# Ledger of designs, part 78: VH-VL binders against NAD kinase (nadK)

Target 1, 268 residues: NAD kinase (nadK), of Syntrophomonas wolfei subsp. wolfei (q0aze0)
Amino acid sequence: MKIILVNNRFKENTEKKAQEIAGQLSALNVEVIIDNGLDEPYAGTVDFIMVLGGDGTMLRAARRYGQRAIPVLGVNMGTVGFLSNIEINELAEYLPLILREEYSLEARMMLEVAVFQQQSLLTRVFCLNELLLRSNSPRMLSFALEISGQKLEPYRGDGLIVSTTTGSTAYSLSAGGPIADPQLDAFIVTPVASHIINKRPLVVSPEREISLHLLEEREAIIGIDGQIKMDFGAENRVLIKRAPHPLLMVNLKAKPFFTSIDRSLQRQ
Short names: E, the ipSAE of ESMFold2; O, the ipSAE of OpenDDE; V2, 0.75 times the mean of E and O plus 0.25 times the DockQ between their complexes.

## First folded at step 7 (VH-VL)

Design E53 (from A8 with heavy chain Y102W; framework fv_ixekizumab; at its last look DockQ between E and O 0.87; V2 from the best seeds 0.00; counts 0 for: pae E 5.0 > 2)
Fold by OpenDDE, look of step 8:
Structure E53 (fold): chain C 268 residues (1-268), chain A 122 residues (1-122), chain B 112 residues (1-112)
Amino acid sequence: as target 1 above (268 residues)
Amino acid sequence: QVQLVQSGAEVKKPGSSVKVSCKASGGTFSSYAIHWVRQAPGQGLEWMGVIIPILGTADYNQRFKGRVTITADESTSTAYMELSSLRSEDTAVYYCARGHTWKTSHGYFDYWGQGTLVTVSS
Amino acid sequence: DIVMTQTPLSLSVTPGQPASISCRSSQSLLHSRGFNYLHWYLQKPGQSPQLLIYLGSNRASGVPDRFSGSGSGTDFTLKISRVEAEDVGVYYCMQALQTPLTFGQGTKLEIK
């Protein structure tokens, strides 16, 4: 068995714990690769991915490995989030199940984001939460939204979020988007500070494709999961569709999503 | 609490096809493998194949030479097994069973359907 | 394919007496992870098979402690310390190391 431990190099405690866990797993004849984000993703075949940290680390892991159809377990290390399944102090208890491959999986839809310069593909990224298009200045953007060839009225505002249902509790939520059941596959299109006050978020079928481009000569930014940033201009287009493969999240412990949401909202 | 409920008995002619259903309840259908096992009258158990619903992938016993097709509908938590080009020797009770792993192998069957009798006769 | 061989094929036991069933595989079922992918099932008369022992030595939920599994590699044993009337049926071992999954011939247990 080969396992990737994904941690955050900027969090010393996660690095230390990764090394500790690696030692334990090695003693059990498990090959371990530690990925702290410094190097390129491990290209070899692996059987399991453990993410040590919070939601941000999970998002990075998803972008790096999600397309490979590998079980991914979120192990929380003292952070508040939605993407971890067990706590670090529970790992020892569940380790036998992991080694026996006796666990449930939950498929989470990911986005395939393609950014073009005219007709040329600049980059393709898979992500778990969202794509953000936003202005790079204090001025509003004018941009076009097209869904499966249907052109909507031009958007004017600070930006737009295209999110998965998993991402519905992330930036989309802060922007006024709906909370979505993570067991549902859908796009959530949430305006960011729209000039039209009553511009409503859209819930879109995962079978559709979403395209965005600017209608004016302005500089904008594309953001992916709040971690990747790239410049976006009038000559660029972005195409968003459902990723061909979902993220396979490991479910060792039942975690009630909706009760967690209520608790989180009450704390705000 | 987990239950697998199979479709009713079938009587088929040689050369025809049969499709047996297996509906799961009380658990997470997509998270586990569904296996098919048959048992001829007075005989032992024979593994036919498996499907992993969440992946949509299936694996088959090659002894059936492509006659078996296993599918799953996640929306209804139902797995299906279709056996074509039926022969008299295909007369058996067919069982679906839940594998306690998401993989095609390594798992044990913790829950079984009640079985479906398929009789092939001219 | 991995061939599973059970012995005996039939067993008649007086209630309260112990019983033992052997299962041999044509190749080792011990995985590098340290697990033996050998499972035991009981099929009572007129019923579907039910899980009895998994991974060689673990009792399934609801299985009495009079049942025990042992062995490693290619040789496995199911033991019943005190046979009861409800233990009547056919016992099967199954390897799950690799596909196709394969069963033993079955061992029919009867009460004298």
Scores: ipSAE 0.521, ipTM 0.818, lowest interface PAE 1.2, mean pLDDT 93
Fold by ESMFold2-Fast, scan of step 7:
Structure E53 (fold): chain C 268 residues (1-268), chain A 122 residues (1-122), chain B 112 residues (1-112)
Amino acid sequence: as target 1 above (268 residues)
Amino acid sequence: QVQLVQSGAEVKKPGSSVKVSCKASGGTFSSYAIHWVRQAPGQGLEWMGVIIPILGTADYNQRFKGRVTITADESTSTAYMELSSLRSEDTAVYYCARGHTWKTSHGYFDYWGQGTLVTVSS
Amino acid sequence: DIVMTQTPLSLSVTPGQPASISCRSSQSLLHSRGFNYLHWYLQKPGQSPQLLIYLGSNRASGVPDRFSGSGSGTDFTLKISRVEAEDVGVYYCMQALQTPLTFGQGTKLEIK
């Protein structure tokens, strides 16, 4: 059995904990590949992915490995988040179940984001939470949103978020978007500080294609999961689709999504 | 409690098709592979194939090449097995069973449906 | 395809006596994960099969401790320490190492 252990090298004591876990797994004849984010993703066949850290580390793991149909387990290292299933001090208890493949899986949709300049593809990335289009200056953006060939009236404001249901509790929530059951597949399209008062969040079929481009030359960026940043100008177009494969998240214990989000919101 | 409930018995003519359903309740349907196994009268068990609902992919025993199709509808937690070009030799009890894992292999069948008798006669 | 061979094909046992069933595979079922992907099922008359033993030696939930599985690689054994009337049926081994999944021919256990 081969496991990728994804960690955040910048977190205090995380490297030591990763090495300790790798040693424990190796003693059980499990081959361990450590991914601290510095190198290219491991290209070989792998059976399971353990993510040691918070939601940010999970988002990175999803971008690197989410399209490969490999079970991914989030192991919390102390930071409260939505994408972890067990705590680090519970790992030893659950390890036999992991090795025997005695766990349930939850499919989480991902976005496929393709950025073009004229007709040329500049980059293609996958993400778990969202794409953010935003102004990079005090000036508001004027931009076009097209959904499956339907051209909407122009948007004017600070930007737009195209989110998965998993991402509904991330940037989309902060911008006024709805909280969505992550078991549903849908795009959530949330305006950021729109100057048109009645531009509301949209919930759109995951089978649709969403495209964005600027109507005026402005300093803008697109952000992916809050971790990747790219310049975006009037010569660029972005196309967003549902990714071919969902992220397969491991569920070793029940995690009540609605109760968790409700408690989080009560803390203001 | 996990239960697999199959559709009722059917009598079919040679050359026709049959579609058997298997409705899952109690567990997370998409987390597990659903396998189909048949048993001819007085004979042993024969594996037909499997559907992985979470990926929408299926794998089949080559013996049924081109005749069997296994599908799943996650909204109703139901798996289906369709067998076409029926022959008298296809007379059997058809079972659905849940693998403990989402994979096409490795799984042990922790829950079984009650079986569906399909009789193929003229 | 992996071929599974069971012996004997039938046996009659007096209640309270032990029974033993053998299952042999045409290739090793021991995976690099350290598990033997061999599982045992019981089909009682008129019923669906039910899981008895998984991964070679682990008893399924609700299975009495008089049932045990042993073996590794190509040779596996299911033992019943004290046969009871409720144990009547056909016992099947199944390999799950690779598709197509394959079953042994079955062993019919009858009470004398």
Scores: ipSAE 0.563, ipTM 0.814, lowest interface PAE 2.7, mean pLDDT 90
Fold by ESMFold2, look of step 8:
Structure E53 (fold): chain C 268 residues (1-268), chain A 122 residues (1-122), chain B 112 residues (1-112)
Amino acid sequence: as target 1 above (268 residues)
Amino acid sequence: QVQLVQSGAEVKKPGSSVKVSCKASGGTFSSYAIHWVRQAPGQGLEWMGVIIPILGTADYNQRFKGRVTITADESTSTAYMELSSLRSEDTAVYYCARGHTWKTSHGYFDYWGQGTLVTVSS
Amino acid sequence: DIVMTQTPLSLSVTPGQPASISCRSSQSLLHSRGFNYLHWYLQKPGQSPQLLIYLGSNRASGVPDRFSGSGSGTDFTLKISRVEAEDVGVYYCMQALQTPLTFGQGTKLEIK
């Protein structure tokens, strides 16, 4: 069995715990690849991914490995987020089940984001929470939103969020979007500081294609999961679709989403 | 609790086809392998194939390939097995079973359906 | 395909006496992760099969202690330390190392 152990290199105690866990797994004849974010994603065949850390570390793992149909387990290292399943002090209890493959999976929809300059593809990325289009200056943006060929009235404001249901509790929520059941597949389109009062958040079928482009020359950026940014101008457009594969999240312990919402959100 | 409920008995003519359903309840459907196993009267168990709904992947026992199709419908939590070009030798009880894992192999079958008798006669 | 061979194919046992069933595979069922992918099922008369032992030696939930599994590689044994009337049925071993999954021929256990 070969696993990837994903950690956050900027927290020394998580790096130390990752080394300890790698040693325990090696003693059980498990090959371990440590991904601390410094190297390119491991390209070889892998059976399982273990994420040591909070939601941010899971977001990076999802972007790097989410399209490869590999089970991903979130292991909380302190503060409980929305994407962890077990606590670090419970790992020894659950290791036998992991090795015997005695666990279930939950699918989480991801976004496929393609950014163009004129007609040329510049980049294609995947994300778990959201794409953010925002102004990179004090001036508002004027931009067009198109959903499956249907052109909406122009938007004017600070920007727009296109999120998954998993991302509904992230930036989308702060911008006034709804909390969505992560078991659902949908886009949630949430305006950011809209100057147009009638622009409400939209919940959109995952089968739709979403397109964005600027209507005026302005400095803007595209943000991905709050962790990647790229410049966006009047010569660009972005196309957003449901990604070909969901993130396959491991369930070892029941995690009641609805009864824990208030506790999880107050931590933010 | 996890439960697998299959469709009722069928009587079919040689050369026709049959489609047996297996509805899962009491658990997550899409992340577990659903296997099909048949048992001719007075005979042992014979594995026919498997589907992994969350991956959309199916794998078949080669002796049945070309005649068997296994599918799943996540919206109804139901797996299906269709056997075509029926012969009298296909008379058997057909079981669905849940593997404990999401893989096509390595699994043990912790839950079984009640079985569906398919009788092929002239 | 991995061939699974059970012996005996039938046995009659006086209640309270032990029983032993052997299962042999044509290839080793021991995976590099250290598990033997060999499972045992019991099919009682008129019922669906039920899981008895998994991964060679682990009892499924609700299975009495009188059932035990042992063996590794190509040779596996199911033992019943004291047969009871409710143990009547056909016992099957199954390999799950690779597809196609294959069963032994079955061992019919009867009470004398």
Scores: ipSAE 0.230, ipTM 0.698, lowest interface PAE 5.0, mean pLDDT 89
ESMFold2 (binder alone), look of step 8: mean pLDDT 92; pTM 0.951

Design E54 (from A8 with heavy chain T57K, light chain A60D; framework fv_ixekizumab)
Fold by ESMFold2-Fast, scan of step 7:
Structure E54 (fold): chain C 268 residues (1-268), chain A 122 residues (1-122), chain B 112 residues (1-112)
Amino acid sequence: as target 1 above (268 residues)
Amino acid sequence: QVQLVQSGAEVKKPGSSVKVSCKASGGTFSSYAIHWVRQAPGQGLEWMGVIIPILGKADYNQRFKGRVTITADESTSTAYMELSSLRSEDTAVYYCARGHTYKTSHGYFDYWGQGTLVTVSS
Amino acid sequence: DIVMTQTPLSLSVTPGQPASISCRSSQSLLHSRGFNYLHWYLQKPGQSPQLLIYLGSNRDSGVPDRFSGSGSGTDFTLKISRVEAEDVGVYYCMQALQTPLTFGQGTKLEIK
């Protein structure tokens, strides 16, 4: 059995814990690959991915490995978050179940983001939460949104978020988007500081194709899961689709989404 | 509490097809593999194939030479096994069973349906 | 395909006495993960099969401790320390190392 341990290279306590867990797994004849984000993603066959850290570490793991149909378990290191399933102090209890594959899986849709310059593909990335288009200057953006070839009236404002249902509680929520059941597959399209009155968030079928381009030359960027940033100009177009494979999240214990989000909103 | 409930007994003519359903309740349907196993009267168990709803993938025992198709409808938590070009030797009780894992292999069958008797006769 | 062979094909046991069933595979079922992908099922008369032992030696929940599984690689044994009337039925081993999944031919256990 081969397991990837994904950790945050900038957290010393997480590095030390990853090494401890790797030692425990090696003693059980499990081959361990540690991914601290410095190298390219491990390219070999892998049976399971264990993410040690908060939601940010899970987002990185999803971008690197989410399209490979490998079970991914989020292990919380004491940070409040939505993407972990068990606490680090529970790992020893659940490890036998992990090794015997006695767990359920939850599919979480991902976005496929393709950025073009004219007709040429510049890059293709996958993400779990969202794509953010935003202005990088004091000037607001003018941009076009197309949904499956249907051209909407132009947008004018600071930007737009195209989110998965998992991402509904991330940037989209902060911009006024709805909270979505992560068991549903849908795009949530949320305007950021729209100058045009009555531009509302949209909930769109995941079978739709979404495209964005600037109508005026502006300094803009696209952000992926709050972690990757790319320049975006009038010569660029971005195409967003449902990714070919969902992220397969491991469920070892019940984590009630709606009561968790309700408590979080009351305490904000 | 997990329960697999199969459709009722069928009598079919040689050359026809049969489609047996298996409805899951009490657990997360998409998280597990659903296997199909048959048993001819007085004989042992024979594995036919599997569907993995969460991946949309199926795998089959090649001895059925393209006659078997296994599908799943996640909205109704129901798996289906369709066997075509029926012969008298296809007379058997057909079972669905849940593998403890989402994989096509490795799984042990922790829950079984009650079985569906398919009789092929003229 | 992996061939599974059970012996004996039939057993007749006095209540309270032990019973032993052997299962042999045509190739090793020990995977690199350290598990033997061999599982045991019981089919009582007129009923669906039910899981008894998984991964060679682990009892399923609710299975009495008089049932035990042992073995590794190609040779496996299911033991019942003291047979009771409710144990009547056909016992099957199954390999799950690779598809197609294959069963032994079954061992019928009867009470004298």
Scores: ipSAE 0.485, ipTM 0.770, lowest interface PAE 3.0, mean pLDDT 89

Design E55 (from A8 with light chain S32Y; framework fv_ixekizumab; at its last look DockQ between E and O 0.01; V2 from the best seeds 0.00; counts 0 for: pae E 17.7 > 2, placed apart)
Fold by ESMFold2, look of step 8:
Structure E55 (fold): chain C 268 residues (1-268), chain A 122 residues (1-122), chain B 112 residues (1-112)
Amino acid sequence: as target 1 above (268 residues)
Amino acid sequence: QVQLVQSGAEVKKPGSSVKVSCKASGGTFSSYAIHWVRQAPGQGLEWMGVIIPILGTADYNQRFKGRVTITADESTSTAYMELSSLRSEDTAVYYCARGHTYKTSHGYFDYWGQGTLVTVSS
Amino acid sequence: DIVMTQTPLSLSVTPGQPASISCRSSQSLLHYRGFNYLHWYLQKPGQSPQLLIYLGSNRASGVPDRFSGSGSGTDFTLKISRVEAEDVGVYYCMQALQTPLTFGQGTKLEIK
C-alpha cells in the first residue's frame, strides 16, 4: 500500500508530525511519499492521500492530485475548517479502517481553469474553491462574462469570483455569495464590488462553460484558491469548466455540514 | 537589486546527471517565471524550459525529450535544472534568467545568472 | 517552432559609425493588441547576455540612447547610431510570442 502524506513545509509542527506518521506507517509496511510542497507532484500510483493541516493544505492537495481519483483524507492539526474529517489525535483510532479501505467517499466538484493568449494555452490549473479575477490597480475593471457563449451585459467593478459549491464558504461568501451545499455541483458567480447595481450572484449549471476577458487595458490578477496568483491583461482570456473528475474526499467520521457551519466559519 | 546566482562549474561523465541551482535575491521569487537557456562553446543561445513558481508548474522544450527537470523551492528562492543522460553535446554554459511575467511565453529576460559551465567528457 | 534569422552574422564597424542588425522571423510576432514579442540581448565578451530592447522598440533600463529597435511583424532592426568600444559583443534577437522561445543565430559586432 502506498500513501501520499501532504503537509505544509512552512509550518514546522506539520513537518514533524508528518515524519512521525510516516514512521508509524512504515512500521506497518506502508510505503509513504511525503509531499511538503518542495518537489513536483508524485506521479506514480498511490492508494490514498492523507492531508495534515487546514483547508489551505487540502486546497494544494486537490490541485495536485484531485484529478487522479485517489481518496483524500483531511486530518485537522488545530484549526477547524470545512475540509478536514478527523482530528490528528484520532488518527490512531481510524488508521486500521484506512488501511482496510473501510470508509465512504464524498465527491466535491472542482474547476478546470485554462488561461489563454489569443488561441494559445498559457496555463491550465485545477482548483477546489474558486477563481478570482480582480483589479491590480486603483482603477476598476471593465470585463466580459460569457456563459456557454451567452454574453452578459458588461461588468464594472473590482472583479469576479467563480467558485464551486465547496468554495461557497470561502471568498465567495465574503463577497456576498450564498452558502451552498457542497454535495451539489454548480458554479457560483459572485461580483466583487460591482458598480452595476443589478449584477447579482448567479448559480450556474456545472455543464456550462464560463469565459472571462477584460474590455479595457488594465492590470488584473487571476487568483486560484487564494494561493496562486498570475497577471491577467487585455490580451488574455480564461475559460472555466467543471473539471473531469471530482475530488474524492474520505468520510470516516460523521461531520454534518449544516449544524457546524457557524463554528467552522469562526475558526477558518 | 535583483540577482541570480548559480552553482559552480561541473565536470560529468556521459550518462550521468547534473543539477544546476539558481538562487534569486533582491525581489520576489514566486511572481516571476525562471527560464533556463544554454550555450554550447562558440554557439548561440538555446531555450530549455521554464518554471513558474507561483503556479508550481514547469514547461519544457521538446528538443530535450524529457531529459530536463526544472523545479523551484520558494522557501530558499532557488530554482533547479536537472539534465539527465548526459552526452558530450550537452557541454555548455547553462544560464538561468528571470522572465518579467509568470507566463511561459511573452517574457523578456531582465536578469540573468552568471552561467554554469557543465563539461561532459569521457 | 518559429525560426529567427539574423543578418549579418558578423559586423566590423569603424568607431563612431552607425551599425544595423536585421532579424527576421518565420511568423509574424505582432500580437493582435499591437505588441511585437521580439526582444534583443547583448552578450559582451565573457559575460552573460543582458537585455537591450524589449517588445521591439523599448530600451531596457540603463541602455544608452544610441540603441534603438524598430520593425514589426516579421522584420525587425536594431540600430546603434554611433558604435563605441563597449558595444563589442554578440547581439541576439529572441521571439517570445510562443514556446519554445527561440533566438537568432547571433551577430558578432567588432570595431575596426
Scores: ipSAE 0.000, ipTM 0.378, lowest interface PAE 17.7, mean pLDDT 87
Fold by OpenDDE, look of step 8:
Structure E55 (fold): chain C 268 residues (1-268), chain A 122 residues (1-122), chain B 112 residues (1-112)
Amino acid sequence: as target 1 above (268 residues)
Amino acid sequence: QVQLVQSGAEVKKPGSSVKVSCKASGGTFSSYAIHWVRQAPGQGLEWMGVIIPILGTADYNQRFKGRVTITADESTSTAYMELSSLRSEDTAVYYCARGHTYKTSHGYFDYWGQGTLVTVSS
Amino acid sequence: DIVMTQTPLSLSVTPGQPASISCRSSQSLLHYRGFNYLHWYLQKPGQSPQLLIYLGSNRASGVPDRFSGSGSGTDFTLKISRVEAEDVGVYYCMQALQTPLTFGQGTKLEIK
């Protein structure tokens, strides 16, 4: 068995724990690769990914490895979030199950985000939570939203979020989006401070495609999962689709999503 | 709050055998290695061997020439070290320790038992 | 077997003064992953050994920051910036690169 440990190099406690866990796994004849984000993603085949930290680390892991259809376990290290399944102090208890592959998987839809300049592809990224288009100034943006070729009325506001259901409890929620069942596949399109009162979030089928572009000669920013930032101008287009592969999240411990929402949100 | 609790002191005759137990609590027993280290009076530390309970595999210091047997019972979270053909020079405090290992090597001992004195005398 | 050699074998230190213990291995303890498989233990009088430093330079939980480990390959050093009465005991280095695991002779630290 080969496992990738994903941690955050900027958090010393996660690095230390990764080393300890690596030693423990090695004693059990498990090959371990540590990914602290410093280097390129490991290109070799692996059987399991263990994420040590919080939601941010999980989002990074998802972007780096999610397309490879590898089971990913979130191990919380004292942070508040929605993407961890077990606590670090529970790892030892569940380790035998992991090694025997006695766990369930939950498929979470990811986004495929493609950014273009005219017809040229600038970048393509898979992400678990959301794409954000926002103004790079205190002024509102004017931008066009198109869903499967259907052009909506122009949007005016600070920005727009296109989120997965997993991401519904992230920035989309703060912007007034609905809380979605993470077991449901859908896009959530949430306006950010729209000029039009009562501009409501949209729940869109994962079978559709979403495109965005600016209607004016202004500069904006695209954000991915709150971690990647890209300049976005009038000559750029963004295309959002359902990723071809979901993230396979490991479920070792049952977590009551709906009963824990208030508690989790209150702590943020 | 991991603890390793060892069995009590033993007095043995030369040629006999002794079996020391080490019970682990506060963690998952099978997920770690259990090492045995002894210390003769006024002397340093000597590694005897190790067992990985979940694998059921053990490794020994060859200096003991097959006199050491290390076993583990996962159901009781207890490791055992048996030393046979006892000699006077086997008089020592025997420690169990929980270990972390790294791929092709063995690791460090983060928790130790309280030690078990074994006295071999005629 | 890998031979571990500590120096000095004993030292007396005035409280508040620094101390340094060296450990040399007969072969390199540096693993290809970049870790040195060298660990330090302290055995206080009448007690079991306790982990002090692991993998050359990492302090174990609860270990004061006055303790530090350094070195790579075959030469390692344990330093105490300000020795306290509670630091009295025997310090051991241990290699865990290969079996059998082997310890240094131990270094006895006393207070003047």
Scores: ipSAE 0.000, ipTM 0.471, lowest interface PAE 14.4, mean pLDDT 90
Fold by ESMFold2-Fast, scan of step 7:
Parts: structure tokens; C-alpha cells; sequence
Structure E55 (fold): chain C 268 residues (1-268), chain A 122 residues (1-122), chain B 112 residues (1-112)
């Protein structure tokens, strides 16, 4: 069995713990590939992905491996996040179930983001939470939004978020978007500080295609899951659609999404 | 406490098709693979194929050469097995069974449907 | 395809006596993950098959401890230490190492 162990290289204790876990797995005849973010994603065949860290580490794992239809388990090593399922001190208890494939899976939709310059594809990226279009200066943006070829009235403001339902509790929430059940598949389109009073968040079928481009030359960026940043100008266009494969998240114990988010919002 | 409930018995003419349903209750339907196995009268078990609802993918025993199609409707937690171009030798009890894993192989069948008798006669 | 061969094809046992059923595969079922993807099922008369033993030697929930599975690679054995009337039926081994999944011919167990 081959497992990728994804950790956060910027946390000393997580690197040491990753090495300890790799040793334990090797003792059980499990081949371990450690991905600390320094190298390109492992390209070989893999049976399982174990993410040691918080939500940020899971987002990186999803970007690197989410399209490969491999089970991904989030293991929390500190402050509990929304994308982890078990705590590190529970791993030994659950390891036999992981090895025997005795767990349930949750499919989480992902976005496919394609950025063009004129007619040329510049890059294609996948993400779990959202794409953010935002101004990179004090000046607001003027931009066009199309949904499945339907052209909406122009937007004026600081930007726009196109989010998965998993991303509904990330940047979209901060911008006034709804909280969505992550078991549902939908795009959530949330304006960022719109100057047009009737621009509301939209909940859109995941079968639709969303495109964005600037109507005036501005300093803008495209942000992916808060981790990737790309310059975006009037010569650029971005196309967003549902990714071909969902991220397969492992459930070894019940994660109380609604009570967790409710507590976070009311006591935060 | 998971239960698989199949549609009722059918009598079909040679050359027609049959579509058998398998409704799952309890547990997370999409987390598991649903396999189809048939048993001709007095004979052993024969694996026909599997659907992985979470991925929307299926795999088939090549003995059925495009005659079998397995689908799933996650909104109703129901898997379907359609067998076309029926022959008299397709007379059998058809079972659905849940694999403990989402994969097309490796799975052990922890729950079985009650079976659906399909009789093919002229 | 992996061919599964069971012996004997039928077995008659006096209540309280042991029974043993063998299953042989045409290639090793031991996966690099360390598991034998060999599972045993019992089909009682007029009923659907039910799981007895999984991954070679693990007893399924609710299965009495008089049932045990052993073996590795190509040769597997299902043993019943003390046969009871409720054990009557046809026993099948199944390989799940690769598709197509294949079953043995079945072993019919009857009481004398």
C-alpha cells in the first residue's frame, strides 16, 4: 500500500510528527511518500492521502491531488478546522480501518479555473474553496459576469467570489454569502463590496459555466483558495466550471458541520 | 442495519430488456459500491458488474459484452441493473450487494438484496 | 480471469462434528497491502447469500466463533468446529483481488 503524507513544512512540530507517522506506517509495510510542499506533486500510483495539518494544508492537497479520485483524510494537529476528520492522537485507533478500507467517503465538488489571455490558455488550476477576483489597488473594478452565456449587467466594486459549497464558510462567508451544506453541489457567486445595491449572492447550478473579464484596465488579481495569486488585466478572461472529479474526503467519525459552524458564528 | 430492497419478479420474452432496481436505506448510499450478482436455477453465483455512485463510474464482467448497464440515482439511493437482448439462459435470480469499499475490487459484500427472479421464456 | 475451485462440492456432516471446505485460486490473492482478498459467503436454502468471513480470516459481525477462515496466497480453508442444523446451505468463496470478481462453484453442506 502507498500513502502520500501531506504536511505543512512551516510548522516544525508537524514535520517531526510526519516523520514519526511515516516510520510507523513503514513498519506496517506501507510505502510512504512525504509531500511537504517543496517538490512537484508525486506522480505515481497512490492508494490513500493523509493530510497532517489544518484547512490550509488540506486545500493544498486538494489542489495537488484532488482530481485523482484517491481518498483524502484530514488529520488535525492543532486548532480544529472544518476539513479535518480525526485528531492526531486518534490515528493509531483508526489506522487498521484505513488499511482495510473500512471508511465512508464524502464527495466535495471542486472548481476548474482556466485563465486566458486573448484566445490563448495561460493556465488551468483546480481548487476546493473558491476563486476570488479582487482589486489590487484602492480603485474599484468594473467587470463583466456571464453565466452560461447570459450576460449580467456590469459589476462595480472590489471584486467577486465564485465558491464551491465547501468554500461557503471561507471568503464567501466574509463577503456576505450564504452558508451551504457541503453535501450539495452548487456555485455560490458572491460580490465583494459592490457599489450596485441589487447585486446579491447567487446560487447557481454546478453544470453552468461562469466567465469573468474586466471592462476597464485596472490592477486586479485572481486568488485561488487564498494560496495562489495571479495578475489579472483587461486582456485576460477567466472561465470557471465544475472540475471533472470531486475530492473524495474520508469519514472515520461524524463531523457535526452545522453545530460547528453555528458555534463559530455565534461565539466568534 | 443497512437494507437493500429490490424490485419484484419479471417475466420477459427473448430479445427484450429488463431493468431491476435496488433501493438502499440506512448508511451513506454514495460511499459504497453496489455490485450485481446473478444465480441461474441450481447454479452458482456469477458477478455481473458494479457501480460506484460517488464517482458515477461502472465496471462490467465482459461476458455480458455491452448488454449490461448499471446506474445509480443518488437522490433516491437506488441502483439499477439493465440487461438487454435477453436469452433463455439469462433466467436467474439477480442480486444487488453492497461492497464495503468504494472500489470496483477488494470489497466484501456485507449486505445483500433479497433477489429478483427474471424469467426469460417465449 | 481468476478461477476459484472449491472442494468438496458437497459435504454431509453429523451434528456436532467438524466440517472443512477448501478453496483454491488460479493465482495468488495476497495483495501488496498484506491482505488476501478472499471472502466466504453462506447461502441458506431460499435465502440471499450472507457474509461469513472476509479478508481470509476475519469473522463477520454476528457470525458464531465456531466458524474460522485460514490460508494465504492460493489455498484457503473455511472450518466449522461443531456443525449445527442452522449451518445447512451452500458455501461460496469469492476472490476480490481484481475484476471480474469470481466465485467458487459452491459447497453444499447437509446434515446426516
Amino acid sequence: as target 1 above (268 residues)
Amino acid sequence: QVQLVQSGAEVKKPGSSVKVSCKASGGTFSSYAIHWVRQAPGQGLEWMGVIIPILGTADYNQRFKGRVTITADESTSTAYMELSSLRSEDTAVYYCARGHTYKTSHGYFDYWGQGTLVTVSS
Amino acid sequence: DIVMTQTPLSLSVTPGQPASISCRSSQSLLHYRGFNYLHWYLQKPGQSPQLLIYLGSNRASGVPDRFSGSGSGTDFTLKISRVEAEDVGVYYCMQALQTPLTFGQGTKLEIK
Scores: ipSAE 0.563, ipTM 0.812, lowest interface PAE 2.7, mean pLDDT 90
ESMFold2 (binder alone), look of step 8: mean pLDDT 92; pTM 0.953

